# Designs tried in a protein design chat: VH-VL binders against Putative bifunctional riboflavin kinase/FMN adenylyltransferase (ribF). Part 11

Target 1, 179 residues: Putative bifunctional riboflavin kinase/FMN adenylyltransferase (ribF), of Geobacillus thermodenitrificans (a4it50)
Amino acid sequence: MKVHEANQGLTLPGSVVAIGAFDGVHQGHQAVLRQAVERSRQLGVESVAYTIDPPPRCRFQGSRMLTTLQEKLDRFAVLGLNHAVVAHFDERYAARRVDAFIRELTALNPREVIVGQDFRFGRNREGDVALLRRHFPVRIVQTVCCADGQRISSTRIRELIERGEWEQSTVLLGWPLSS

## First folded at step 23 (VH-VL)

Design aa2 (from z2 with heavy chain F105Y)
Fold by ESMFold2 at other seeds, fold request of step 24:
Structure aa2 (fold): chain C 179 residues (1-179), chain A 123 residues (1-123), chain B 107 residues (1-107)
Amino acid sequence: as target 1 above (179 residues)
Amino acid sequence: EVTLKESGPALVKPTQTLTLTCTFSGFSLSTSGEGVGWIRQPPGKALEWLADIYWDNDRYYNPSLKNRLTISKDTSKNQVVLTMTNMDPVDTATYYCAHRPWDFYSGYPFDYWGQGTMVTVSS
Amino acid sequence: DIQMTQSPSSLSASVGDRVTITCLASQGINDYLAWYQQKPGKAPKLLIYDASSLESGVPSRFSGSGSGTDYTLTISSLQPEDFATYYCQQYYDYPLTFGGGTKVEIK
């Protein structure tokens, strides 16, 4: 798997791009990432995980991250991604943040962009994925639940870890806990 | 359309605890990326941020208020509650709640504000 | 804490004047800067976000500029409804902080 900095650019002739913070690469994230790998193989193009470092608001309380960046990238590689593109918070200015993001994605020539159900892009009044759909074909992967209908999310996993609920957090994560 | 409205007492006595409720519509704090903050403004003075709460229960407080603040939410009622202990006449201000959204990458500023509620601290 | 120093604290201007208000951050804030307008007895209204992006419904005579630590709000041709107090605010890091305000008064 090749790792790229978002500000250095990556250009591909075609791709399937999964977008997310992917903190922990939990089972819900894996559904999104596996979909990107499968679709890229079906379409004869490369798969890309577009991710951010650190996850939103974790830069204020760094202990809330489920994985280091390197652990996250290692998990992407296990899942079979061809590329990871990392956007670092301090390397991007707020002015024109949406335009820069769209430009970076456009350079990847995505045949499909894959996001989870809870994905937010732009301001809330613009709709969840509507702005992104103006530029790219977007597929939304449904929320992944474990048994009994509980949703899998990084927030829930962090809360379980804070409470010391190690077994349940490991089940939702699908990987050994970081130490 | 997003709307927010503050409610609570107009008068409190020094040392009492102030409880303010923000009732909102047009968004939900069960939705990823949504947040509500509290800001106050003493008469004739500048705005001062107090606290934020987000859909995932992350909470942030102004450290200058020495842990006098607590913020909580009731998602089913579309409400956020701010509690401020040991009120003093210098805390006399108009108190606002306001909406603050995030996307997957970073945050935006307060785009919708309540009308504000004036709280006077006097014996 | 990131201190926001706003200048001037007040100014007098005539309708039609070009008005410039400055906001200095004590450290770089990567354009995470908003400008608000507040009229007496009213809540603040967002004018500019991300240093230079105009909020929907805000007249084009308002513009934001600057980068790093130095930011500017410009009103290109002052109108009667623009006499108000203006605040900058950073949202780069906690605690969120506002400038001291600039009162724009009729000359």
Scores: ipSAE 0.561, ipTM 0.840, lowest interface PAE 2.3, mean pLDDT 88
Fold by ESMFold2 at other seeds, look of step 23:
Formats: structure tokens, sequence, C-alpha cells
Structure aa2 (fold): chain C 179 residues (1-179), chain A 123 residues (1-123), chain B 107 residues (1-107)
């Protein structure tokens, strides 16, 4: 898997792009990422994970990241992604957040953009993904729930870890816990 | 249409605990990206941020007041509750709740505000 | 903490005047800056987000500019409804902080 900084100008003749913060690459994230890999193979193009570092709000005091950036990238590689594109918070300006994001995605020539049901992009008040759909074909992957009907989320996994519920946290995460 | 409304006592005595409720509509705190904050403004003075709470239960407090503040939510009632202990006359202010959205990457500012509720702290 | 220094604290102007208000951050805030308008007895209203983006329904006579630590709100031709107090606010880092306000008064 090749790793790129969002600003380094990666261009592809075609792609399937999965977008998310992907902290921990838990089973819900894996559903999004695996669909990107499968669709890219069906379409004969490369798969890309577009992610951010650090995850939202993790840069504030009391960091709650489930994975380091390198651990996250290693998990992308295990899932079979061809590329990862990383947008670093400290390198991006608010005034250009939408324009830069659209330009970076456009250079990848996405045949499909794949996001989870909880994905938010921009100030789109008509729908959570409607702005993105104005530019690209978007596929939404349904939220993955555990057996008790609750959503799998990085927040829930962090809470289980804090409570010492190691077995359940590992089940929801789908990977060994970081040392 | 997003709306927010503050409710709580107009008068409290020094040392009492203030409890304020923000009731909102047009969004849910079960939805990824949604947040509510509290801001106060003493009469004739500037705005001061107090606390935020988000859909994922992250909470942030003004460090100058952090030992006095607790923020919580009841998602099923579309409510956020702020408590502030040990009230003092200098805490007399209009208290606002406001909506703060995030996308997958970073936050936006407070785009919708309640009308505010005036709280006077006096003996 | 990021301190926001807003100037001037007040100004007097006439209808039709061009008004500029400045906001100086104690460190770079990467355009995570908002401008609010507040009329007496009312809640603040968001005018500008991300330094230069107009909020929906805000008249085009309002504009935001600047970068890094230095930001400006401009009203190109004051209208009677623009006499108010204006606040900047950074949302780059916690704690969220506001400028001290600029009261725009009738001359």
Amino acid sequence: as target 1 above (179 residues)
Amino acid sequence: EVTLKESGPALVKPTQTLTLTCTFSGFSLSTSGEGVGWIRQPPGKALEWLADIYWDNDRYYNPSLKNRLTISKDTSKNQVVLTMTNMDPVDTATYYCAHRPWDFYSGYPFDYWGQGTMVTVSS
Amino acid sequence: DIQMTQSPSSLSASVGDRVTITCLASQGINDYLAWYQQKPGKAPKLLIYDASSLESGVPSRFSGSGSGTDYTLTISSLQPEDFATYYCQQYYDYPLTFGGGTKVEIK
C-alpha cells in the first residue's frame, strides 16, 4: 500500500475512495473499507482510503485515539487498500477545507466514493452527503451494529477499554488492542 | 429549522447551584456531528464560552470554571443540561445555548443560538 | 489559551459608511474564525465562518478577510440595521474564546 500526504498531488486514472477518520479501524470502518476494496476490484481501478490525522477532537487535552497513525495505516494495508491519503489537521485551513477536499478527491478520479451512514461533510443542510454527491457518485454503507443492537463506534470501544472490558472491546474492534 | 431555548431560574442566591436546560429541535444529539454549547454574557460585557457536549458524549469545559461546571444530555428529550455550582454575584449574566456542528474533519462555529435566559445572583 | 484582541472597542459611523473591524489572535488559528452580530437584547447571530464564508441569509455587504493571526470584518455600506455590537471568535482550539466586541454606533 502506498501512503500519500493529501497535498502531494496524487493523481489516478480511476479509483474507489473510502472516506473517514477510521480511528481504530473497527468493524464498522472495516465494512466501508472492504466495500471500497471489493468495488475497486470489480471496476478494475485502485482503492484509496482518504483519512485524517488526528481524528476529530483527539488533538485536545486527554487524547483518546484508539490507534496511532501508523497502526491505522497498517490495518488499511491488511484490508487490501492500494493507497492511503492522509490529511493532517495542522496543514489545513478552515477557509479551504471544502475546496481542498474536493480538489484532492477529484484528482483521484473516483468511480465511487464510499462513506458510512454517519458521515458528515461540510455545511450541507439538505443532507449529510448531498454536497459530496454534487461532485461524485456516493455509496453509503449501513451502520454496523453488535448483537445487542448498539452501533459500533470508536467512542463505545474507548469506554469499554476504560472500564477494563477487554474481551468485548476486542470483539467490536476486530484487532488486538494497542500496547 | 434548528431552534434552541434556555430555561431555568431567573434568580439564585450566592452559593446555590444553577441548573439550566437547553431544549432544542431540528437536530438530534444521537446524530454524528452534532453538538451543543453554553455561552454567557454579563450585562454590558463580552461573551464567554462555558462548555460543549457532543453526540459522542465528549465534553469540554472552560478551564477557568471547570470545577464548577457539569454538562449532560438527554438525547431522547432533545435536552442538554448545564449545572454550575457555588454561584456568585459576578456570575450574573444572560446564558445562551447554541448549536455547533462538526463534519468528519473539524468543527464549525455556533450557527444557531437560543434567545438566552437572564440569571441574576443576589442575596 | 488563545487571546482574541478586537479593535476598535467602539466606533461611530453614518449610514453608507465603510466600516472595518479587526481581530488579532495571540497565535495562528488557520482561519478557524467566526464573526457574530448582536443587537441589544438579542442573541448573537453568525455572520461569517471560516474567516471569509458568508452564513446563509447574510447580506453581501458583509465580508471577512485575513489569515494567520490577523482578521478583518468589513461592512461595505452601513445600513440602519447594522448598528450593533460585533464579536470575533476562534474555534481552532479549546477553550473557545471571543474578542471583546466592537460597538458600532450611530454618528
Scores: ipSAE 0.614, ipTM 0.851, lowest interface PAE 1.6, mean pLDDT 88
Fold by ESMFold2 at other seeds, fold request of step 24:
Structure aa2 (fold): chain C 179 residues (1-179), chain A 123 residues (1-123), chain B 107 residues (1-107)
Amino acid sequence: as target 1 above (179 residues)
Amino acid sequence: EVTLKESGPALVKPTQTLTLTCTFSGFSLSTSGEGVGWIRQPPGKALEWLADIYWDNDRYYNPSLKNRLTISKDTSKNQVVLTMTNMDPVDTATYYCAHRPWDFYSGYPFDYWGQGTMVTVSS
Amino acid sequence: DIQMTQSPSSLSASVGDRVTITCLASQGINDYLAWYQQKPGKAPKLLIYDASSLESGVPSRFSGSGSGTDYTLTISSLQPEDFATYYCQQYYDYPLTFGGGTKVEIK
């Protein structure tokens, strides 16, 4: 898997791009990422994980992070992604945030962009995917639930870790806990 | 259409605990990216941020008020509650709640504000 | 904490004047800067976000500019309804902080 900084640009002749913060690469994230790999193979293009570092609000409270950046990238590689593109918070000015994302994605020539149901992009509350769909074909992956019917999320996993419920947090995460 | 409204006592005695409720509509704190903050403004003075709470129950507090603040939410009622202990006459202010959205990358500013509620602290 | 220093603290201007309000951050804030308008007895209203983006429904005579630590709100042709106090606010880092305000008085 090749790793790229978003600010240095990656250009591809075609791709399938999964977008997300992907903190922990939990089983819900894995559903999104695996679909990107599967769709890229079906379409004869390369798969890309577009992610951010650090995950939202984790730069204010670093203990929220389920994985380091390197651990996240290693997990992308295990899942079979061809590329990872990392956008760093400190290297992007707010005034250009939407245009920068659209430009960076456009350079990847995405045949599809794949996101989870809870994905937010821009300020569009009518449907976060609607902004992205103005520019690219978008596929939504359904929310993954655990056996008790509750959704798998980074928030729930962090709460389990905070309470010391290590075995349950590992089951939801789908990887050994870091640190 | 997003609306927010503050409720709580207009008068509080020194040392008492203030509890303010923000009731909102047009969004849910079960929805990814949604947040609510509290801001106050003493009469004739500038705005001061107090606390934020987000859909994932993450919370931030103004350190100048050092553990006097507690923020919580009741997602089923579309409410956020701010509690402020040990009130003093200098805490007399209009208190606002406001909506703050995030996307997967970063946050935006307060785009919708409640009308505010005046709280006077005196004997 | 990021301090926001706003100037001037007040100004008087005539209808039609170009008005400029400045906001200085104590460190770089990467354009995470908002401007609010507040009329007497009312809640603040968001005018500008991300330093230069105009909020929906805000007249085009309002504009934001600047970068790094130095930011400016400009009203290109002051109208009678623009009598208000204006606040800048950074949302780059916690704690969130506001400028001290600029009261714009119509001559």
Scores: ipSAE 0.608, ipTM 0.856, lowest interface PAE 2.1, mean pLDDT 88
Fold by ESMFold2, fold request of step 24:
Structure aa2 (fold): chain C 179 residues (1-179), chain A 123 residues (1-123), chain B 107 residues (1-107)
Amino acid sequence: as target 1 above (179 residues)
Amino acid sequence: EVTLKESGPALVKPTQTLTLTCTFSGFSLSTSGEGVGWIRQPPGKALEWLADIYWDNDRYYNPSLKNRLTISKDTSKNQVVLTMTNMDPVDTATYYCAHRPWDFYSGYPFDYWGQGTMVTVSS
Amino acid sequence: DIQMTQSPSSLSASVGDRVTITCLASQGINDYLAWYQQKPGKAPKLLIYDASSLESGVPSRFSGSGSGTDYTLTISSLQPEDFATYYCQQYYDYPLTFGGGTKVEIK
């Protein structure tokens, strides 16, 4: 897997791009990422994980990160992604956040952009993915539940860890807990 | 359309605990990216941020009000509750709740505000 | 904590004047800067977000500019309804902080 900085301008002739914070790369994230790998192979293009560092608000609460950046990237590689593109918080100014994001994705020439049901882009005035769909074909991956029917999310995993429910948090995460 | 409305007592005595409720519509705190904050404004003075709460239960407090603030939510009722302990006459202010959205990367400012509720602290 | 220093604290201007309000952050805030308008007895209203993006429904005579630590709100031709107090606010880092306000009075 090749790792790129978002602001360095990776250009591809075609791609399938999965977008998310992917903190922990939990089983719900894996559904999104595996779809990107599967679709890229079907379309004969490369798969890309577009992610951010750090995850939203984790720069204020460092102990709430489920993975370091390197641990996240290693998990992308295990899942078979061809590329990871990392957008760093301090390298993107607010005034151009939407335009920069769209420009970076456009350079990847995505045949499909794949996001989870809880994905947010821009402000919540036109809908969660509507702005993104103005620019790219977007596929939404359905929420993944564990065996007991509960939704798998980074929020729930963080809450379980905070309560000391380590066995259940590891089951939802699908990887060993970070030290 | 997003709306927020503050409710709570107009008058409290010094040392009492203030409880304020923000009731909102047009969004849910079960939805990724949604947040609510509390801001106050003493008469004739500037705005002061108090606390934020988000869909994922992240909470942030103004450190200048050390250990006096607690924020919580009831997603089923579309409510956020702020408590502030040990009220003092200097805490007399209009208290606002406001909506703060995030996308997958970072936050936006407070785009919708409640009308505010005046709280007077006097013996 | 990021301190926001707003100037002037007040000004008087005539209808049609160009009004400029400045906001200085104690450190770089990467354009995570909002401007609010507050009329007496009313809640603040968002005018500008991300330093220069105009909020929907806000008249085009309002504009925001600047970067790094120095930010400016400009009203290109002051109207009677623009009498208000204006606040800047950073949302780059916690605690979220506001400027001290600029009261704009009609002469």
Scores: ipSAE 0.587, ipTM 0.849, lowest interface PAE 2.2, mean pLDDT 88

Design aa2 (from z2 with heavy chain F105Y)
Fold by ESMFold2, look of step 23:
Structure aa2 (fold): chain C 179 residues (1-179), chain A 123 residues (1-123), chain B 107 residues (1-107)
Amino acid sequence: as target 1 above (179 residues)
Amino acid sequence: EVTLKESGPALVKPTQTLTLTCTFSGFSLSTSGEGVGWIRQPPGKALEWLADIYWDNDRYYNPSLKNRLTISKDTSKNQVVLTMTNMDPVDTATYYCAHRPWDFYSGYPFDYWGQGTMVTVSS
Amino acid sequence: DIQMTQSPSSLSASVGDRVTITCLASQGINDYLAWYQQKPGKAPKLLIYDASSLESGVPSRFSGSGSGTDYTLTISSLQPEDFATYYCQQYYDYPLTFGGGTKVEIK
């Protein structure tokens, strides 16, 4: 798997791009990423995980990352992604956030962009996918739930870890815990 | 149409605990990226941020007010509650709740505000 | 904590004047800066986000500029409804902090 900085202009003749913070690469994230790998093979193009570092709000004391960046990238490689594109928070100015994102994705020539059901970009709650669809074909992967019907999320996994519920957190995550 | 409205007592005595409720419509705190914050403004003075809460129950507090603040939500009622302990006359202010969204990348500022509720702290 | 120093604290201007308000952050904030307008007895209203992006429904006479630590709100031709107090706010890092305000008065 090749790792790229978002601002260094990776250009591909075609791709399938999965977008997300992917903190922990939990089973819900894996559903999105596996779809990208499968679709890229069906379409004869390369798969890309477009991610950010650090994940949202993890740079503040109110949150912890489930994985280091390198652990996240290693998990992408295990899942079979061809490329990872990393956008670093400290290298970006707010004034150009939407335009920079669209430009970076456009260079990848996506045949499909794959996002989870909860994907948000910009402030348009109902129109986040519509924003992407003005530029690219978009596929949505539905929310993954555990056996009790509760959504698998990085937040839930962090809460389980904080409560010391180690076995349950490992099941939802699908990987060994880092610490 | 996003609307927020603050409710709570207009008068509290020193040392009492203030409880304020923000009731909102036009968004849900079950929706990824949504957040609500509290801001206060003493009469004739500048705005001061107090606390934020997000859809995933992540919470942030102004460290100058440390253990005096608790923020919580009831997603089914579209409500956020702020509790502030040990009130003092210097805490006399208009208290606002406001909407603050995040996308997958970073946060935005407060785009919709309640009308505010004036809280006076005196004996 | 990121301190926001806003100047001037007040100014007097006439309808039609160009008004400039400045906001200085104690460290770089990568354009995570908002400007709000507040009229007496009312809640603040968002004017500018991300340093230079105009909020929906805000007149184009309002603009934001600057980068790093130095930011500016400009009203190109002051209107009667623009007499208010203006606040800047950074949302780069917690705690969220506001400037001290600039009261724009009729002269």
Scores: ipSAE 0.648, ipTM 0.864, lowest interface PAE 1.5, mean pLDDT 88
Fold by ESMFold2, fold request of step 24:
Order: structure tokens, then C-alpha cells, then sequence
Structure aa2 (fold): chain C 179 residues (1-179), chain A 123 residues (1-123), chain B 107 residues (1-107)
């Protein structure tokens, strides 16, 4: 898997791009990422994980992320992604943030953009798929639930870890716990 | 249409605990990226941020007041509650709640505000 | 903590005047800067976000500019309803901090 900085760019003749913070690369994230790998094979293009570092709000606590950046990238590689594009928070400006994001994605020439059900971009109350769909074909992956019907989320996993419930947190995460 | 409204006592005595409720509509704190913050403004003075709470229950507090503040939410009632202990006359201010969205990438500023509620702290 | 220094603290102006208000951050904030308008007895209203983006429903006579540590709110032709106090606010890092305000008064 090749790793790229969002600011330095990656240009592809075609791609399938999965977008998310992917903190922990939990089973819900894996559904999105695996769909990107499978669709890229079907369309004869390369798969890309577009992610951010650090995950939102983690920088404010100086706190434990579920994964370090390297651990997250290693998990992308295990899932079979061809590329990872990393957007670093401290290297980006708020001004024109939507345009900058769209420009970075456009360089990847996405045949499809794949996001989870609860994906947010901008201030759209109903989710941000409409913004992306003005520029790219978008596929939504439905929310993944565990056997008890509850949504798998990074927040729930962090809460289980904080409570010392290691077995359940590992099951939801789908990987060994990271430091 | 996003609206927020603060409710709580207009008068508290020094040392008492203030509890304020923000009731909102037009969004849900079960929705990814949604957040609510509290800001106060003493009469004739500048705005001061107090605390934020997000859909995933992440919480942030002004460090100058952290020992005194607790923020919580009830998503089924579309409410956020701020508790501030050991009130002092210097805490007399108008208290606002406001909406603050995040996308997957970073945060936006407070785009919708409640009308505010004046809280006076005196004997 | 990121300090926001706003100037002037007050100004007097006439309808039709061009007004500029400056906000200086104690460190770079990468354009995570908002401007609010507040009228007496009312809540603040968001005017500008991300340094230069105009909030929906805000008149085009308002504009924001600047980068790094230096930011400016401009009102190109002051209207009677624009007499208010204006605040800048950074949302780059916690704690979130506001400028001290600029009161724009009728001359």
C-alpha cells in the first residue's frame, strides 16, 4: 500500500475512494473499506482510503486514539487498499475547506466515493452525501451493528476500554487493542 | 429550522449550584457531527465559552472553570444540561446555548444561538 | 490559550461609511475565525465563518479577510441596522476564545 500526503497530492487515472476518520478501523469502518476494495476490483481501478490525522477532537484532549496513524495505515494495508491519502489537520486551512477537499478528490478521478451512513461533510443536517454527489458518484454503506443490534462506533469502543471491558471492546474493534 | 432555548432560575444565592437546560429543535444530538455549547456574557463584558458536548458524548470544558462545570445531554428530549457549582456574584451573566457542527474533518463555529437567560447571583 | 485582540474597542460612524474591524490572534489559527454581530439585549449572530465565508442570509456588504494571525471584518456601506457590537472568535483550538468586542456607534 502506498501512503500519500493530501497536500502533496496523488493523481490517478481512476479510483474508488473511501472517506472517513477511521479511528480504530473498527468493523463498521471495515465494511466501508472492504466495499472500496471490492468495487475497485470490479471497475478495474485502484482503491484509496482518504483519512485524516489526528481523528476529530482527539487533538484537543492530547488523548489516546484507538490507533496511532501507523497502526491505522497498517490495518488499511491488511484490508487490501492500494493507497492511503492522509490529510493532516495542522497543515490545512479552514478557508475554502470544501473546495480544497473536492479538488483533492478530483485528482484521484473517483469512479465511486464510498462513505458510511452517518458521514458528515459541511453543516448538512441530513448528512453530506448531496454535496459529494454534485461532484462524484457516491455509494453509501449501511450502519454496521453487532449481534445485539447496537451500532459499532469508536465512541462506544473507547467507553468500553475506559470501563476496563477489554473482551467486548476487542470484539467490536476486530483487532487487538492498541496503545 | 434550528432553534435553541435556555431555561433555569433567574436568581441564585452565592454558593448554590446553577442548573441550566438548553432545549433545541431542528437537529438531534444522535446525529453524527452535532454539538451544543454554552457561552456566558457578564453585563457589559465580552463573551466567554464554558463547555461543549457532542453527539458521541465527548465533552470539553473551559479550564478556568473546569472544577465547577458539568455538561450532559438527553438526546430523546433534545436537551443539554449545564451545572455550575459554587456560584458567586462574579458569575452574574447572560447564559447562552448554541449549536456547533463538526464534519468528519473539523469544526465550525456557533451558527445558531438561543436567546439567552439572565442569571443573577446575589444574597 | 489563544488570545484574541480586537481593535478598536469602539468607533463612531455614519450611515454609508466603510467600517473595518481588526482581530489579532496570539498564534496562527489557519483561518478558523468567525465574526459575530450582537445587538443590545440579543444573542450574537454569526456573520462570517472560516475567515471569509459569508453565512447564509447575511448581506453582501459584510466581508471577512486576513490569514495567519491578522483578520479583518469589513462593512462596505454601513446601514442603520449595523450599529451593534462585533466579536471575533477562534475555533482552532480549545479553549474557544472571543475578542473583546468592537462597539459600532452612530455618529
Amino acid sequence: as target 1 above (179 residues)
Amino acid sequence: EVTLKESGPALVKPTQTLTLTCTFSGFSLSTSGEGVGWIRQPPGKALEWLADIYWDNDRYYNPSLKNRLTISKDTSKNQVVLTMTNMDPVDTATYYCAHRPWDFYSGYPFDYWGQGTMVTVSS
Amino acid sequence: DIQMTQSPSSLSASVGDRVTITCLASQGINDYLAWYQQKPGKAPKLLIYDASSLESGVPSRFSGSGSGTDYTLTISSLQPEDFATYYCQQYYDYPLTFGGGTKVEIK
Scores: ipSAE 0.672, ipTM 0.872, lowest interface PAE 1.4, mean pLDDT 89

